# Designs tried in a protein design chat: VHH binders against ORC1-type DNA replication protein 2 (cdc6-2). Part 10

Target 1, 379 residues: ORC1-type DNA replication protein 2 (cdc6-2), of Methanothermobacter thermautotrophicus (o27636)
Amino acid sequence: MKGDKRRDIRDILLHDETLFRNMNAFDPDYVPENYRYRESQMEALAVCIRPALRNGRPVNAVILGSCATGKTTAIKKIFEMVESTSEGVVCCYINCQLHTTRFGIFSQIYSKIFGHQPPETGVPFSRIYQTIMQHLASEKRALVVALDDINHLFYSKNANKVLYDILRAHEVFEGVRTGVFAVLSDIEFRYALDKNVDSIFIPQEIVFPPYTREEVFNILRDRVRVGFYPGVISDELLERITDHTMDTGDLRYGIDLLRVCGNLAEADASPVIGEEHLERALKSTGPVNLIHTVRTLNENEREFLRILADAGEDMTAGALYELFRESTGSSYSSFNRIIEKLEFLRLIDTRLTGKGVRGNSRILIPRFSREDLRRCPGF

## First folded at step 1 (VHH)

Design e5 (framework vhh_7d4b_2)
Fold by ESMFold2-Fast, scan of step 1:
Structure e5 (fold): chain B 379 residues (1-379), chain A 122 residues (1-122)
Amino acid sequence: as target 1 above (379 residues)
Amino acid sequence: QVQLVESGGGVVQPGRSLRLSCAASGFTFSSYAMGWYRQAPGKQRELVASISGSGGSTNYADSVKGRFTISRDNSKNTMYLQMNSLKPEDTAVYYCAAKTYSWLRGQEFDYWGQGTQVTVSS
């Protein structure tokens, strides 16, 4: 509230006008205590982990579903339940969009086991790997690793090495018990598995179907009950947020709309979220996934996207490079690395033109609209 | 029990229009992405058009874009394919499909209608 004259903290404390009971309820990483509509999926995850609680090996799983179908929430929920039951099972959730290297993945596992990060420089990978596996063997602890959006590891060509290192650790470290939950929105990676990984992986299939409109409404209502004080938002207004959420196909959009509406109403010193707050939120809230992905980009990567968005989807790499070079002064080598990164992040696709006297050219295709990009910070 | 029933096929002259309907039962219709596939004689089945559960997103094969329109009425549990400017190469059996996920099936549709014949005769 620095420099804001509408309300200061003292006024809120004195007049008890805060709308938020728990803002964490609107965090994309929030795991609700009451988790509905995924009971069969939760049971399947529990069945996979159960052997680890009984001195056996966990069962590997492939967790399938489109974006925002509750896969991450279900995994985090079962991991919390397992860890509250026994210290004999280490449950490690890893977002593979953020951690794309073998070192990065095992540093997350290390941190989960020991409570601190290993040194990122001066320590060889083999030492970190040995330390993890020796601990698991000596303490008789099982390890379950959820690799969320594992396709990012396949794009970086690290998936088979990571899976091998986790699943075959028992061949070098006697008594080590490990399992992997591979999470993905599509199943292309099935054909990218090395034979030595495929032979040991043998996963159970757990499918997360899309939520119904009624389920989305009830999930958002549950978030309202945890996150806001009673009466802050009407069911009628919540149904409108549900409709907008269904149009995007992303539950996270509805959760973020609730957060933005609450902040706007609080800034207005309103005791309730009204129609005006939803109207303003809809104008300011862009696609949540695009915003989060774009936030990680540097200025040259952002300039690439601006040029592409302005020119349309039929732009060749050569044509974009000429404009990009004039704006940034960057080399073609740097430009090509940006294409590889943005394709990897699913912000663009590439297509080759037909064979000609000059050979093949790449066409760059945006996976976002120009309007959606303009709603992102810095665009 | 999931059931998909296609209707509206027939024999039509080039340049004419047909509207296909798919009546769905046994599942929460608005929760599922739906699609139209076709299979011409001697060819493999191909995706013609798809629509998200809400109807807010559609996708078309290049061969039909600008001529065919997919739509749905969630209140009637029905999906439609409006086929305009029909060509002889559009002759095929058209299948309604509801999208689900399977490790074994490569995210193929698990539920299919029996198909409806569309013949564009010269």
Scores: ipSAE 0.000, ipTM 0.185, lowest interface PAE 13.6, mean pLDDT 80

Design e6 (framework vhh_7d4b_2)
Fold by ESMFold2-Fast, scan of step 1:
Structure e6 (fold): chain B 379 residues (1-379), chain A 125 residues (1-125)
Amino acid sequence: as target 1 above (379 residues)
Amino acid sequence: QVQLVESGGGVVQPGRSLRLSCAASGFTFSSYSMGWYRQAPGKQRELVASISSSGSTINYADSVKGRFTISRDNSKNTMYLQMNSLKPEDTAVYYCARGHSSLWYTEGPTYFDYWGQGTQVTVSS
């Protein structure tokens, strides 16, 4: 009756057994304690920041690699280590997909330093900038800013202004020490830098190569060890999740797939993740691999896929470029990079039109149907 | 206008050698990393070898390590691929590719922005 039903509901809410011993291990913001296969990259980042801990200027860096090669994780890990070592260095991670303006970028820096948002109305940009730089000068603190996906700032035409404001602050505010980690998956920005920014930036180049299948398996296994109780998932099932992760080219997909499988198993009151939970996770949103992969794409890459899907049959690179140029205004070099990225992500295949064919003559073969693509957000 | 022109392909017997050349024009060659790709019929395109803008960083696919040597001459705007101990499995169209900027980024197809027309290499009797 009434008392029994109330007690049962409370037991569900308060006393349910969980498969997750640390569900945060599967969160996008999670930084693992043991970060393998990036030791050289971590050392390079540490070398760039080290002068800031010794009253010197940090060294600027350009951090290169395709999506989900561990760039964001490495930056967050080194920033946490630096801030745990000294209050004399402010480390600010900014996602430029979310913050595309000078005001937005410096509001994030402001919030990191002061613990609250700046006033949104009635305060000019110059006041926020001045407050930040005066604090850094008076407290003798260095500032290191990671601009993740900095390409979005270039597309919004704010990149040079942001970089100038950070890197040349010392010219107006005596003793201010700043550095920038510019993170990108697609490079043209070095030739888009204004001369007055390029002359002072002078970055170290740090490359994050793609993970091998073995490295992906081991990284996912490390997340399983932290996030689930022992025996929740078999190595055989984790091998299958690794295969699906390799097909997407995105480690985050495999991590999210583990989280979804765990939630489905809990909903079934299962003490283990079985093959049925993986099959349901893969089918829960339609073409899961396509949807997750497409979410990582920029607008030009999405437009490429729309044109290819609308053709309904295999296209030559030249024929697709003609249509792509008309809709995007993009260069042939940018177009070729999209082909290479989409081929790597297994969204398209390429083949040559014939033996000894002149020019960049390739046939582009979609690995998806128009109907499947239409089920993706933004298509 | 960026141009990459391959030469030196041909038909050879197993165990023989070929030297491919790539003549570059329309950009500052010494400022860009370069690579060689190959594609066999019905197979995916694969990176064979890559070289940084200065020539100091070089990478090879496992299938060609110890047999192929990539080099560049920045004064001549030319990149080379010396192919020794050729195998039937090396039969493919070989493409010269320009990497991004002066960066020594030598990983995979994701970071090459211009491609040559290709040159056929056939290893058979």
Scores: ipSAE 0.000, ipTM 0.135, lowest interface PAE 18.0, mean pLDDT 79

Design e7 (framework vhh_8ghr_2)
Fold by ESMFold2-Fast, scan of step 1:
Structure e7 (fold): chain B 379 residues (1-379), chain A 124 residues (1-124)
Amino acid sequence: as target 1 above (379 residues)
Amino acid sequence: EVQLVESGGGLVQPGGSLRLSCAASGFTFSSYAYIGWVRRAPGKGEELVARISGSGGSTSYADSVKGRFTISADISKNTAYLQMNSLRVEDTAVYYCARSKLYWGTSRPAMDYWGQGTLVTVSS
């Protein structure tokens, strides 16, 4: 009573519509209707899938590009377009950062086809695999699997087995038609393939170049137009968000920054996103990919990054190892394994000194700013 | 092992054209790597001018050169080219052929191997 009341929990749960026209526009899984700057890549993906719509086999592809190049968005968009066109093609997108095992990958395929998780108790993997492939053969459906960030499967030593199981299914299950879109961030794909996989894969190469600053601004503006009511954010603030996004190299950071700004303004009962909301968002928002990747690391790997971040500049491997050994008690072989893993995960880069080649004269370069690392849990 | 060798630089008048060549050895363009042209002018930082995928299937350009410069690759000769048309005094720089590294920045190229550079001077 008395004119004051606490906000109902149900009101918080159901939503406040004052700023957001469509909150889904800022969701990391959102696929925009207007997908600009990737027309040739979309065409190439369509050409790879087209045979599957005509009772033929899809063409395999290797999709190359650094972080924030729109690879995931393009794949999800073409998959949506294909499935809206025909039920004869099953398009399965799998994030290999989350699903690193053969069982995990095929459970995702199973769930996409049947709409529920496969049986866990008493059923061997071969039954799940057989059920998938028999369904595809009997229903005359093609399967296209996008293995996004397949580098994680190579690191876990599961990539060749997964690729073999998908690409060679037709040798056991007559009439099965499959294809793989392998998404790589900039590693020599062929070096990691077994001979029996390399001989059957034979992919088309599709390259996603980095977005320009103008393209990033326009993509973020498109998200603003879909997600917010008119006038919620100025182009001047959006330019600043674009600058911060460019500094991270991750488009998802800019999208998440917009979401956080909107939520902060809404919590303040403000009809617009102001400079104060952006300043608060910048303190709490880190690169989405960096935060996710760091969460997968063990304590020794996280300690390695803490020491590197606290140094404030590039360190030699020898200098970092002395501090790391003191903190963790780990061997030099364990330390080198961590360097290899963090390089593979794109958290660091290594360079030999310019004075000569020495095995222990490596310079360790973080791929993210010290501030970005400190926004991650435990930093 | 890996080597990039540039050629084709020189003196040209404003409005003229030059074609730069980059011969690669120790790796093949089909290896899923980018080849780029980076220029450095006195008093300015590095600018990534143009980039081409190892397959030759994808290209990108800096805003300052779009419509004037064309990058291409001859995969059989393992050689990349930069065709420079409608040259301006501001295009005067040392042009480097380079192979790209991971996590390309639009404002700062991430290169792991560099050629020696070739000087392009645009003056009357």
Scores: ipSAE 0.000, ipTM 0.146, lowest interface PAE 17.3, mean pLDDT 79

Design e8 (framework vhh_8ghr_2)
Fold by ESMFold2-Fast, scan of step 1:
Structure e8 (fold): chain B 379 residues (1-379), chain A 127 residues (1-127)
Amino acid sequence: as target 1 above (379 residues)
Amino acid sequence: EVQLVESGGGLVQPGGSLRLSCAASGFTFSSSYYIGWVRRAPGKGEELVARISSSGGYTSYADSVKGRFTISADISKNTAYLQMNSLRVEDTAVYYCARGTSYKPLWSGTYYGMDVWGQGTLVTVSS
């Protein structure tokens, strides 16, 4: 920018010179053509699905890795490759944070197969289930279901029912071939399978290790090459974006930060992204995972987080409950349910204090900064 | 075989300095790993105070130690260091060297992704 130029809103909207070669490269759902550092994982997923392409049953898998390790991207990429190769395999990706019920899961499967939602009023679950399985049997199609963040189904106590219904469909519908990819972001999560599910699931374990800083830098640089014209951002500035991405633990933060920087530079009519654009972007761009998770919370759960954030770090459960009760009027039982949910969602951690201070007290530890929470809508 | 060995702990007066060393064996410092220092004071939780990666020389610090502590690594010697300056009584803790394969924000007080730990070295800051 030259001097103290100010842009009208209309001029910003109608800007005819763009830094973006392809803005889709900065979308959270973008699947890159060259998916680096996950070659072994992609091969393992392909091996699990391969039998379905040759009239056999898919191999079940448990996919393990902390948040933002590329699990979702790898699954979506292999599913696209499989479906582009054969109509004989239905690949259904389901986010279990959004779909926590048996009906919800099978409605997603139904929609994937038929291209529309099942009727919502008056239709029993058994009808939807039968329609799906009869279609798969008659058309001789295999079904592979990725249950992303399956821990949410265990939280809702629906995991064993869903797994049973998918994995044992062949016992009622002759020739139906199914497989499940169970995805866990919390590598410490311990799940309990019912005996009748455990005996048939028998998964292959596929581990997605965390990205190193060098890998994060190279992934972000690949996105820059696809998304921006040459010379729009320096490697030195990209190193700084990488450092901030490493601090969040979320690759999507760095990708979104690049998008925001590009938009700010365009608004300034700058041909390049400069230091000033990064500084302004850092104020507005928060962790994408936190924003998404927080959106799923009700008002009482959000108030819990506001109180905890305003206190800084580490409050006793008793101290937070006094403030929480004052603002919400909620019971201690309701408060404890919120602690359990937020801990399960990895937004907080809890620990016990020693004896001698009114017995064992819980300390609540936020897994977000006050600044990160302020960037979320409604905080 | 895979091991981290700490040294350099001890008693120091407030305002003093101390340098901790962490020698790694059975693996090499690479872009796949970072080294961090986690401390634990009696009656308090664990705190990740500093970490370092080999790629680009990335370092990060907890707000409680910024400007006072400096983390460094000698890749050829496979050793990491924590230079602690302007020590305060509240810095009294057992300091652990740990290897990580992932990153997490220091502000959360979490140290997930750390899979190899040293035995700890006691640092006492006493007037």
Scores: ipSAE 0.000, ipTM 0.148, lowest interface PAE 18.6, mean pLDDT 79

Design e9 (framework vhh_7pa5_2)
Fold by ESMFold2-Fast, scan of step 1:
Structure e9 (fold): chain B 379 residues (1-379), chain A 121 residues (1-121)
Amino acid sequence: as target 1 above (379 residues)
Amino acid sequence: QVQLVESGGGMVQPGGSLRLSCAASGFTFSSYAMSWVRRAPGKGPEWVSTISGSGGSTSYADSVKGRFTISRDNAKNTLYLQMNSLKPEDTALYYCAKGRLSWTGYYFDYWGQGTQVTVSS
């Protein structure tokens, strides 16, 4: 009841003994000094950027690979190397899951160039765009923009406008040199470019294949070496984290799992990460890509996923619609748009039940488990 | 605590048959899709087959279609894999796994310890 206290909360919060040598090693945005297993991809990116170092036009690229195949890390590393070499190139990395509008994309470019947010709300897009392009022209700087998960811009119908604005800036602002690295997590994603974008884009294709288990183990071990003090985690426990990482296909999951394990061990005042910390971490850590994708969804789309997850198995579209209509009051047209969007985002697959002559019902196949979804904010 | 315990593995000649079983505990078995995954030494996991929670739908890797049959008994919390026309290439540790393929690849919450299948003369 009252009078029981085991620890001073302030002592726990202010505890200066830490398992972490460098917590940044476990951030999704961390770029390691030693980046292995992507030498040919790094070379291809360097070839694309090389003309920009002489204030020439960079070569555009489409960068293809499943989630967490090192695409983002490679782009950030080459951008860091380029900017360390020359002030004549502006390298801007943009996550299109977070920035889905023309205004949002160009606000990120503006902030990268000038070091502060654009002028307050109400300023026309044309003014921000003009300020960026006039700076690039007057300073004779090239611009390279990486649009990570550009799928989101295609779904919002902003991709062609953004690509046009970046790639054809030279037609209005003499001497401006620009290039785009369009990043796709789904190698099979079908996109359509407007003719006026297609004629200028002409990208080099760069493929990032999945990492092998040995490569994943070594990458995670490198993060352990940078991020933790020696002896904090055993190779045996790291092998188990590697197995879970391989099962998700997402290297970021393993990196986040290490961070969570370290935090749990530190909260326990343990000098090492033990089996118990991994077990508890597995209950709270979901796939990083699922969390990021789910954050973009509205309430009706989230309700769709909850109903599908609660079934614990594949459902027919008709069966899910009955439950969905009862929960949301939504029309069948609205429901069909949700199926299209979630399939496009690779959260579900659809299959027909019919053979040959007559395709009948659609089967909805989740690409996540109920537990994965429950680890997402708002679920 | 979630536990998955495989059995039924062994040594068999090419063309032979084996039936694997997996005893599940610690969760509502009928609510979850279950999979068989195999792993040869030094190789990553290879998905073999999945069955829905109700048992109403099944899927198979191309390498085992027509030879393997996945089934479940929800009253006994048991998953099965009937393996016919076994080939040397089927030699692997076979794991019972809770879950199925995700958009990032193989995403399984829990795995058993595996049962060894060796196909050899």
Scores: ipSAE 0.000, ipTM 0.110, lowest interface PAE 18.4, mean pLDDT 79

